# Ledger of designs, part 273: VH-VL binders against q9nrl2r1430to1533

Target 1, 104 residues: q9nrl2r1430to1533
Amino acid sequence: GGVHELSAFEQLVVELVRHDDSWPFLKLVSKIQVPDYYDIIKKPIALNIIREKVNKCEYKLASEFIDDIELMFSNCFEYNPRNTSEAKAGTRLQAFFHIQAQKL
Short names: E, the ipSAE of ESMFold2; O, the ipSAE of OpenDDE; V2, 0.75 times the mean of E and O plus 0.25 times the DockQ between their complexes.

## First folded at step 19 (VH-VL)

Design ee7 (framework fv_nezutatug; at its last look DockQ between E and O 0.84; V2 from the best seeds 0.75)
Fold by OpenDDE, look of step 19:
Structure ee7 (fold): chain C 104 residues (1-104), chain A 123 residues (1-123), chain B 107 residues (1-107)
Amino acid sequence: as target 1 above (104 residues)
Amino acid sequence: QVQLQESGPGLVKPSQTLSLTCTVSGYSISSGYYWHWIRQHPGKGLEWIGSIHRSGDTDYNPSLKSLVTISADTSKNQFSLKLSSVTAADTAVYYCARTDYEWGSHRFGMDVWGQGTTVTVSS
Amino acid sequence: DIQMTQSPSSVSASVGDRVTITCKASQSIRTYVAWYQQKPGKAPEPLIYDASSLESGVPSRFSGSGSGTDFTLTISSLQPEDFATYYCQQWYGTPYTFGQGTKLEIK
């Protein structure tokens, strides 16, 4: 993508990270704390990884960037039941993302 | 200093609605992560009733027989609890509490509590 | 619902003693545990958050540990003001649930 698109992706990631419901998504899930996580989730991803990909200009299309963010949420909802704190945070953060993504 | 204070009728008749308000001072409720209601039956342990997130999302304890409603009023810096169709089993000390937000962590816990208010359900 | 089984229900100890209270979750809840202290006629006060983090103003003789299903609260050297009832609580999922409580009494 162009410089302007890169800036837009970067800004959106910053906004996601600063959100109060970002805590489940800042880094990859710890295998120590959640031993079975990687047996279930085959494409793990987190905001720090997405940020790195943005900084390296790995996203050529906005759809690729959006796909990774949606994967992050999909992983959360696949592993975590709806009543968990992570799933609740994810639901709110995803709603925020959908609003912000419309500005891309 | 952050302070929470419960208020409302100390006596409620059976089948009526219990209504309590938690007034927050020294801190904006819009800055908190969660706002909670907890109760303690006489001589018993603690029971979570429900919570309201800063976004307005609510969670309630499904084991409660009474209908639970929690709401917030940012203009008054208050949040409230309503329990419908109360019985003697709803007699308890009721507490409001806060979970603060700390970026980058899930510092879950109730770090500030009200002093509690006793509610007796009796005819 | 997630059950928090707290033990013992009561314990008698003396000033200076080391006291350990345990809480076992019915399922893995990572480190999403808080501990509270409650004195008679008073509201609970926070001690520990995230299983092992000490709340501000809490004496260093209090400590928390554990992850997964087994959690402990330890008082390294019991002081007179520590005689109270203690509760664990899980924040992994709703409904948020407490342990049954442990009453720490003077021997």
Scores: ipSAE 0.883, ipTM 0.943, lowest interface PAE 0.4, mean pLDDT 95
Fold by ESMFold2, look of step 19:
Parts: C-alpha cells; structure tokens; sequence
Structure ee7 (fold): chain C 104 residues (1-104), chain A 123 residues (1-123), chain B 107 residues (1-107)
C-alpha cells in the first residue's frame, strides 16, 4: 500500500536478513547443489526476491507480503526434515518473523 | 581468547547421574550460536551427545535422548550436561565445544573445544 | 542417522607425501562437513568447515573439497606435525555424526 507500509515491509525484510538464522533463505536454492529441489518445490521464493518486490512496490496489500514470507517458510519445511539445520533455522526465523510482524 | 573448561567427578558409580559443567571464559555464553557436549570412548571415535542453542532450544542424540539433559546458566557463564542411569558404556573423555556465528557468515563446525575430562563409570 | 564413512582407516606416509582422506555420507548433505585434527592425548582441533573453508591459522597445505556425499581432505606436502587422527563430521542434521577417524602415521 502506502509509503508507511513500504517502509515497514523493508524494515521487516532487513531484520530477517540480519537474523542469525537467515542463511538458508537469502537466495534461491541452487539446482546444482540441490538437484531435486525444483522437482519438489513448485513456488520457490527467497528473501532477495521478496526484497526486490518491496523495492519495486509489487505488494499491494500487507497480506501479499506476509503470504510470500510464509510461503518461504512452508517451502523450507516441505523440503527439509525437522532434524535438519535448515528446518531448525526456519523454525527460529519464522518465530522471529511472527514477533516482528505484530509490531506493524 | 575464549576458553572452555570441563569440570565434574572423574568416577561415577553405575545407575547414578553423571553431571558435568563447562565454564566459558573470555566470551559470553549468550553470544554463542550452539554449545555442545561430545564424548570419546576409550580407543574409539567421537560421539555427539547434544547441543543447546542460544535461544534455549536443545537437541540430543536419539540414542541418549531419555537419559540426557543439557542446560545453560548465563549468570555463571556455564552450560551443563546431566546423563542419568550411567553404565560402564558411558566411560569416556567428555568434551564441551562451541559453534559460533560471525555476522555475515555461517560456520558449521565446533571452532573451540575444552580440554576434555575423563569419566570412568565403575563400582 | 547419517553415517559418515572415512577411508582409509589408517595411512602410513612419509614427510613430503601427498595424503588424501575421504569421507562418504550415507545421504546427500550438501557441503555441511567439518574436519578435525586430533593429536594423542589432546582435544580435537578444527581444521576445515563447510567442506572447503580453512579455519583460522590452518596451514595452506590443508585443503578440503566435495559436496553431496563425497568429501576429501588433502595434505599437499606432509609435515612432521601432521601425524594425527583426522575426523569428518556432518552438520546437515541431528545427530551430528562423525566419521570413525583416519589415523595418519609416520612410515
């Protein structure tokens, strides 16, 4: 929406990127390193893409922004078993996101 | 320089609880990413026992899960291991270790280890 | 549990030799591997993280490579202080398992 929402989306993305557990989510998963990822995950998304969409004002509603962030976590949990380092990072970052999102 | 030091009894009787403490100096325990316990059986390799994350979340080796508790005390800059119902099979050198996270990078591995403490389980 | 199988179990080598130690994971673990050096009577010391990144202060004769299931630690020109036991460890998921070790001995 407006200028205030765009600033809030950017602030949230910056806080997510700076979090210790952002490392699995900074950019799209490499097909070379993880050959089967795109066979399983049909709607890939990452923080760098979300940040670009914020920069280009592509989110019309806060719900669209929230949906992309939640899709990012959903993809992580779909691809990665719970005992993996990626899934553990996703769980902690998602909890952090929920706390930060309440401040909007 | 960050230093880790294990402490606790060197001899424990079967069926008792093994209690070890890792004291961290030169670094705040709340700044670390993970804090680990590892053991090495006589003449054998290394076994990860469990870890505690800076958030308080714990992970344990499933082979020990019902027997192990790891906790942290930030006011004493320490973290601890309790292993219940020990047997002779728990005789090992016990190490504590850190995994740290630098801003802008992520490191897998235990970058600082304690010197180790030998624990013998015997009558 | 992810098994980490090291090969060989022991190596007998001379100063100046190139030594290669391999570690094979029972499933793909990306690059989530660390290597440690342990001398007799001492704690393991960090050597390599993330498959190929040298820990601070580690001599450049050490190198690591690999991704997926196959990982290699190489010492390009063996020095007297390199005689030790070497362990790999996976960090892909709990339990964070170690290889069984490779003992590097002087001929």
Amino acid sequence: as target 1 above (104 residues)
Amino acid sequence: QVQLQESGPGLVKPSQTLSLTCTVSGYSISSGYYWHWIRQHPGKGLEWIGSIHRSGDTDYNPSLKSLVTISADTSKNQFSLKLSSVTAADTAVYYCARTDYEWGSHRFGMDVWGQGTTVTVSS
Amino acid sequence: DIQMTQSPSSVSASVGDRVTITCKASQSIRTYVAWYQQKPGKAPEPLIYDASSLESGVPSRFSGSGSGTDFTLTISSLQPEDFATYYCQQWYGTPYTFGQGTKLEIK
Scores: ipSAE 0.553, ipTM 0.867, lowest interface PAE 1.6, mean pLDDT 90
ESMFold2 (binder alone), look of step 19: mean pLDDT 90; pTM 0.930

Design ee8 (framework fv_nezutatug; at its last fold request DockQ between E and O 0.93; V2 from the best seeds 0.84)
Fold by ESMFold2, fold request of step 20:
Structure ee8 (fold): chain C 104 residues (1-104), chain A 123 residues (1-123), chain B 107 residues (1-107)
Amino acid sequence: as target 1 above (104 residues)
Amino acid sequence: QVQLQESGPGLVKPSQTLSLTCTVSGYSISSGYYWHWIRQHPGKGLEWIGSIHRSGDTDYNPSLKSLVTISADTSKNQFSLKLSSVTAADTAVYYCARTDYEWGEFRFGMDVWGQGTTVTVSS
Amino acid sequence: DIQMTQSPSSVSASVGDRVTITCKASQSIRTYVAWYQQKPGKAPEPLIYDASSLESGVPSRFSGSGSGTDFTLTISSLQPEDFATYYCQQWYATPYTFGQGTKLEIK
């Protein structure tokens, strides 16, 4: 909604990007490197896209912002088995996000 | 420059607990991404035992899961391996290793290794 | 568990030769492969991470390539210090398994 909420979204996204488990989520998965990813994941999203949407004021509600971040994690867990390096990073970053989101 | 050094007994009797410590110098253990234990049986290849993430999360080789514990002591800048109920099959050279973090990059690989410590399990 | 199969098991070569070592994964592991060099009585030393990226201080005669299931380590011009055993390791999923090793011997 307001300027204060948009500033909070920006701060949270910056903290997610700076987290050491952000590496799988910084940008969209490469179709060249992972050819079947987009056959399985129909609503791809990544931190760079979420950050751009915050900068363009595309989130009208905090729930829309939270939903995009949760979609990012859901995509990770849908594509990647739990014993993978990506899923382990996703689990830790999601836990960090939940703590930070309490501040919204 | 970061250095890793394994320490512990070279000879352990069957059924006892093997306890090894990796001392980290020139680097804070809390700054690393993962810390690992690996072993190499005589004349054979390498086997990953398990890892501890900087958050404290652990991952173990399923073949050893109920027998292995990896822990970290940040006050001593050390991490440790305990392997319970050892047999002669646990005779190996044991290595500790690091996976460092580079922001925004998958850097999985063991970029620093200890020198290794030989452990013999014999009665 | 993901099996990493190296070939050949051993290779005999001369100083100056080009040598290629192959590692095949039992399933797709993206580029999550590291390569190590181990000399007798010594710890393994890192060569390559992420299939093709050289670790710091590794000579440029070493190179890696591959994605998915098939990976190669190439030494473009062997030096005397390159005679060792080489291992690949996958980092896609636990347990983080190694190949069985390739022993590179002087002819």
Scores: ipSAE 0.731, ipTM 0.895, lowest interface PAE 0.6, mean pLDDT 91
Fold by OpenDDE, fold request of step 20:
Structure ee8 (fold): chain C 104 residues (1-104), chain A 123 residues (1-123), chain B 107 residues (1-107)
Amino acid sequence: as target 1 above (104 residues)
Amino acid sequence: QVQLQESGPGLVKPSQTLSLTCTVSGYSISSGYYWHWIRQHPGKGLEWIGSIHRSGDTDYNPSLKSLVTISADTSKNQFSLKLSSVTAADTAVYYCARTDYEWGEFRFGMDVWGQGTTVTVSS
Amino acid sequence: DIQMTQSPSSVSASVGDRVTITCKASQSIRTYVAWYQQKPGKAPEPLIYDASSLESGVPSRFSGSGSGTDFTLTISSLQPEDFATYYCQQWYATPYTFGQGTKLEIK
């Protein structure tokens, strides 16, 4: 069960990274580019961090993995207004994630 | 080579619906990130009308008074623009354009444009 | 809506001159800016994407810079074929607004 779940997490992360709307989420937001980001977002996370956690087997439950990905999206929507390119990409990527997560 | 070409009636009466089609060749619209409509009133600057994402999601310029509808037909490799209840203010050259996507990066810009088609709104 | 204030509205220059066009955004838009060149009776052509990336086939005398609210298009040494109208556009948020344009004329 656990091994299969880990493989599922790995595959899902790969699919998220390959998605064309993953560009806002591949790495942590740069403080240089967005100086006030970390004043607002207190739990920053990105797909590269999630991938590392998966590779290190830090997720014991699917819910923990899902929580991190949802956090990633919630951060995006908290900081970025709905009409921004990041929010638009996030909306589509999250929808994709929700579909894929049903397989977990 | 990727090419875009606008087509549609060059004359539309006020209150009618303006309909244009952009035909894409040398590239599948399903592979593009965004497909755009832009217009330029005579002697004026460029105005973004709206876009359609490969997923079908659309975004429109709320400053336009006309109702904007953008759709895509993958079977014909085309996407279209409809402006409802047009007025003389909608007289312009209309362009379609593409935004491509490179893995890991959204290239902010329109890298391929159609030649444009003139639409005149007149009685 | 995000306003892109482009300046100057027009500029006269000579071949070989260094030309600078500026766009100021009404708010921070990161580096999400494109530049286009338009000649009379023709469709716009892409020059710069992502504020500073040169489009394929565009001469190296063109360059873009800027981040946040201030963006610049520079032509290091003006050539005869460069006389045209130039536009900036922001891609931070919809509507994806353009600058008013800069007409570059021969002196």
Scores: ipSAE 0.904, ipTM 0.956, lowest interface PAE 0.4, mean pLDDT 96
ESMFold2, look of step 19: ipSAE 0.711; ipTM 0.892
ESMFold2 (binder alone), look of step 19: mean pLDDT 90; pTM 0.929
OpenDDE, look of step 19: ipSAE 0.887; ipTM 0.944
ESMFold2, fold request of step 20: ipSAE 0.691, 0.729; ipTM 0.890, 0.896
ESMFold2 (binder alone), fold request of step 20: mean pLDDT 90, 90, 90; pTM 0.929, 0.927, 0.930
OpenDDE, fold request of step 20: ipSAE 0.902, 0.903; ipTM 0.956, 0.956

Design ee9 (framework fv_nezutatug; at its last look DockQ between E and O 0.95; V2 from the best seeds 0.83)
Fold by ESMFold2, look of step 19:
Structure ee9 (fold): chain C 104 residues (1-104), chain A 123 residues (1-123), chain B 107 residues (1-107)
Amino acid sequence: as target 1 above (104 residues)
Amino acid sequence: QVQLQESGPGLVKPSQTLSLTCTVSGYSISSGYYWHWIRQHPGKGLEWIGSIHRSGDTDYNPSLKSLVTISADTSKNQFSLKLSSVTAADTAVYYCARTDYEWGSFRFGMDVWGQGTTVTVSS
Amino acid sequence: DIQMTQSPSSVSASVGDRVTITCKASQYIRTYVAWYQQKPGKAPEPLIYDASSLESGVPSRFSGSGSGTDFTLTISSLQPEDFATYYCQQWYATPYTFGQGTKLEIK
């Protein structure tokens, strides 16, 4: 969309990165540290990649931006059982995202 | 400097509710990431009871099922443990502890502990 | 539940010795391990978080290593104040279980 949507995307990404539960999502999962991750997750995405796409104006619709953010959480819940530290952080950050996304 | 102090009754009868409070000084409970309860059975190891996140979300050891409630009172800078329907198996030293916050890195560990309080469950 | 198995259960050593304590997880837990020292009659004290990061004020003779399922705590030159019981704890998934402990005794 328009310039106001791009500013809103940038603001929301910044708020997500600054959140204390962003730690699992800042960058792509390391294949060295998590050897089977890319066998299970076929569309990897992380906040640093989403932020770069916002900076390059690659999102034309709010739905495209929202879809990438929701994909990030969906990947987390697909790979990590709900009782894991990653999934707990994902649950809290997703709830924060839903509150902030009401402005989009 | 951060200090944690457990308080509560040292003796509890079977089937009653154990209530403990952790008082935090030198640090705002709202600034911590997680606040925990842990216990250590006589002559045995450590058992995590549960935690409360700074958001208010709680996590409990499934072995304690629906018997556990952890809550926080930010106006008193305290968090609390309630364990219902206690038995002799709940006799232990009870500790409260903190997990610190650092942006970009979850510090997988408990960096500050209380001194512990002994609780005996006996008829 | 993730079981954390420490080895050895006890060790007898002299001041100046190098001591290693291992902790093995029953499943993959990344680097989500902490180590604690507990002296008799006292609360546990933090040593290591995230497998290898020293907690504030911990002497550099302590080090941690490992990822996946196998983790090690090393004391490079044992001091008199290091005789204690040591515990590992996993932080991968609830319940956040502890190892059974390793008692380090004077020889």
Scores: ipSAE 0.681, ipTM 0.885, lowest interface PAE 1.0, mean pLDDT 91
Fold by OpenDDE, look of step 19:
Structure ee9 (fold): chain C 104 residues (1-104), chain A 123 residues (1-123), chain B 107 residues (1-107)
Amino acid sequence: as target 1 above (104 residues)
Amino acid sequence: QVQLQESGPGLVKPSQTLSLTCTVSGYSISSGYYWHWIRQHPGKGLEWIGSIHRSGDTDYNPSLKSLVTISADTSKNQFSLKLSSVTAADTAVYYCARTDYEWGSFRFGMDVWGQGTTVTVSS
Amino acid sequence: DIQMTQSPSSVSASVGDRVTITCKASQYIRTYVAWYQQKPGKAPEPLIYDASSLESGVPSRFSGSGSGTDFTLTISSLQPEDFATYYCQQWYATPYTFGQGTKLEIK
């Protein structure tokens, strides 16, 4: 991608991280806190990993970047029932992301 | 200093709607993560009624028989509780409370409470 | 719904005693637990958040521990002002639920 696209990805990640519902997504889920998480989720991902990929220019297309963000939310909803605090935060953050992604 | 204060009628007739307001001072409700309503029946424990997120999303306790409605008014820095079709079972002390947000973490707890207001449901 | 089974329902103790209150969740809830203190005729006051983090202004004799299903509130050396009712609460999922409470009385 071009410099402008890279900047757009960077800015969007910054906005996601600063969002008050980002707390479930900032880092990979702890195996200590959630022992069975990685038995269920086979493609774990988090905002810090996505940020690193952006910084390394690993996203050549906006669709690749969007796919990783959607994977992050998909993992959350796969593991966490809808009434959990993580799922609630994820629902709100994903809605925010969908609005911001339209600008890409 | 953040302060919460409950207000509303202390007496409500059966089948009517219980309406309470929580006035927040020293802090914008738009800055809080969750705003809660909790009640305590005489001589009993605590019961979560519902919450409203800063985005306007609401969550209610499905175990309550009454219809619960929680709303927020940012212009007045208040949020409110409505319980429809109340019965004597809704007699309780009602509390409003806050859950704050610290960047990077959701602090699981209610760190500021109102003093509570007694509501009696009686004919 | 997630049940928080709190024990004991009541405990009698003396000033200087070590007091332990337990809360057991009906399912795994990580560290999403808070503890509150309530004195007669007053609103609950926060003690612990995130299972083990002490709220601001709370004396260091209070401590919380636990993860998963078993949680504990400990008062290392009971003071006169600590006689009250204590509640645990889970924040893992709605509806948010409280323990039944533990009344700490003077022996």
Scores: ipSAE 0.899, ipTM 0.950, lowest interface PAE 0.4, mean pLDDT 95
ESMFold2 (binder alone), look of step 19: mean pLDDT 90; pTM 0.932

Design ff1 (framework fv_erenumab; at its last fold request DockQ between E and O 0.89; V2 from the best seeds 0.78)
Fold by ESMFold2, look of step 19:
Structure ff1 (fold): chain C 104 residues (1-104), chain A 121 residues (1-121), chain B 110 residues (1-110)
Amino acid sequence: as target 1 above (104 residues)
Amino acid sequence: QVQLVESGGGVVQPGRSLRLSCAASGFTFSSYAMHWVRQAPGKGLEWVAVISYSGKDKYSVDSVKGRFTISRDNSKNTLFLQMNSLRAEDTAVYYCARKPSYQRATYFDPWGQGTTVTVSS
Amino acid sequence: QSVLTQPPSVSAAPGQKVTISCSGSSSNIGNEFVSWYQQLPGTAPKLLIYENNKRPSGIPDRFSGSKSGTSTTLGITGLQTGDEADYYCATWDDSLDAYVFGGGTKLTVL
């Protein structure tokens, strides 16, 4: 807990957003663009939502923050075939996240 | 061989109804969201409607909302567009089209040959 | 008129090169993949380019796509008379919550 931990969460989210492979994860998927998404993905999450939760101090533990980030990647791999640009971006961003998360 | 074939177009008076069909073959139809796109004479392409692979979720452009209903029968590999209360501005060639099943797919492949709807008095 | 702006026409001689521009905004081209379609006279649209610069099987490499900022460009080299067609860019628009097409560009091969 505390203010230092929240600052670390915010910095990590900023680093994820700035990464070239963040494009599939910035916002929730549109139901009209992808009408089947919410039939398959029941716990949707995106970087803008995670950032809002950090700003509103909704994460009590680092594990809760990490769980939302990992859920974001898990959703990507569940919905998108592995050979798609989305899944490849997810793989690279997840690897980057694991490196940066050691700083927490 | 992936193929989409539309049918059911014709000439009708304003206020009447038509039902368009699109027969799909050469792919697992029930794994794809399906779309209708139209093209008025001498004009460009306009997206009209989409239906999820299960048929559960349906969306359409505001200009046809409440008048057109997209539907599908996965057991017959067929997509439909029920067009009620037709107006002169609905005059167009209507294409069915397939979109890939992943998050950011923004392209259509294949397209059917189109079926022509003419609404005139 | 269209949220994606294309020149209404372009022309060049056989064997030459042309480019067709498509301009949009941050709500569409700026953050979304672009596709291009060829529509030969009297026929349905055919996918030519997807994900900004990728070609489906059967599309020769003299067709190319690129994207920079909120603009995208279709390039065609080695023009043939069979390339005479209308060309459309397309993408998703997040503010309209809809798929959008450019107004189309008529290519004439003289």
Scores: ipSAE 0.739, ipTM 0.899, lowest interface PAE 0.9, mean pLDDT 93
Fold by OpenDDE, fold request of step 20:
Structure ff1 (fold): chain C 104 residues (1-104), chain A 121 residues (1-121), chain B 110 residues (1-110)
Amino acid sequence: as target 1 above (104 residues)
Amino acid sequence: QVQLVESGGGVVQPGRSLRLSCAASGFTFSSYAMHWVRQAPGKGLEWVAVISYSGKDKYSVDSVKGRFTISRDNSKNTLFLQMNSLRAEDTAVYYCARKPSYQRATYFDPWGQGTTVTVSS
Amino acid sequence: QSVLTQPPSVSAAPGQKVTISCSGSSSNIGNEFVSWYQQLPGTAPKLLIYENNKRPSGIPDRFSGSKSGTSTTLGITGLQTGDEADYYCATWDDSLDAYVFGGGTKLTVL
């Protein structure tokens, strides 16, 4: 294994993934599991997708990275009612993200 | 009072067709993905098919692909399962079930009372 | 044969506590919410537990669910004769891309 120093984006993604409230966001929603999802959510995104974009250096600006993360949360809140575990998890994770994002 | 009522079951020979219906009431049917789950005699539960709230997206278990088609008429609050080329192993009680409308709602509530399909020579 | 593994049967006397286990893998129970269903003889399944440990309205608190790792457990305290039924665990399986059930557990009240 080689030694790699994580960028700020990489590190933040790692922290998000490791967070207890990341479970709604780790991967894209299955079309079979939630067949309604993609009828509602037009720009699906998840942490694994964002991680891949980070790894591919697709984010040139911090704002672009932040936009994708915010989109991820926005999707969650759009599809999931506020009283759901998903929305609650999203709320907490987003708060965590906002704190961490200040370091970018 | 949320309820689902299945109908259309019966006894048929292999190769024949049946069309099951599930009448929904007590909730906004058009807002929910709906499922069919079956239970062979003396056996466990097996997921069969799902349809999105709009009816646009449909999926089914491999064993029934090409033979079973799930559909719905939201104007009539009715879910359907068209079963063609029926096989003996399709013999089961067929339940319609509602999936709650949030992301990780990996459960069904409520279930209908079921309708029995028997495929035998 | 079932993706989720349950004991085929459990039994206990009225008033006692029973537990029903449901074992899966990281692709299902490990990553998804688990639900439990009660199926009384000759009836349709009824949701008993959802999201691992939540009870729908009307389900008494003597029914409980817990999840740890890739396994879940249904607990029934104060066992009643009316609890005699089949119990199924269920969840989503990411690898199979399908909803999956346990094989069911027949609970006999002695």
Scores: ipSAE 0.880, ipTM 0.954, lowest interface PAE 0.5, mean pLDDT 96
ESMFold2 (binder alone), look of step 19: mean pLDDT 92; pTM 0.936
OpenDDE, look of step 19: ipSAE 0.867; ipTM 0.948
ESMFold2, fold request of step 20: ipSAE 0.599, 0.598, 0.610; ipTM 0.863, 0.863, 0.864
ESMFold2 (binder alone), fold request of step 20: mean pLDDT 92, 93, 91; pTM 0.939, 0.945, 0.927
OpenDDE, fold request of step 20: ipSAE 0.878, 0.878; ipTM 0.953, 0.954

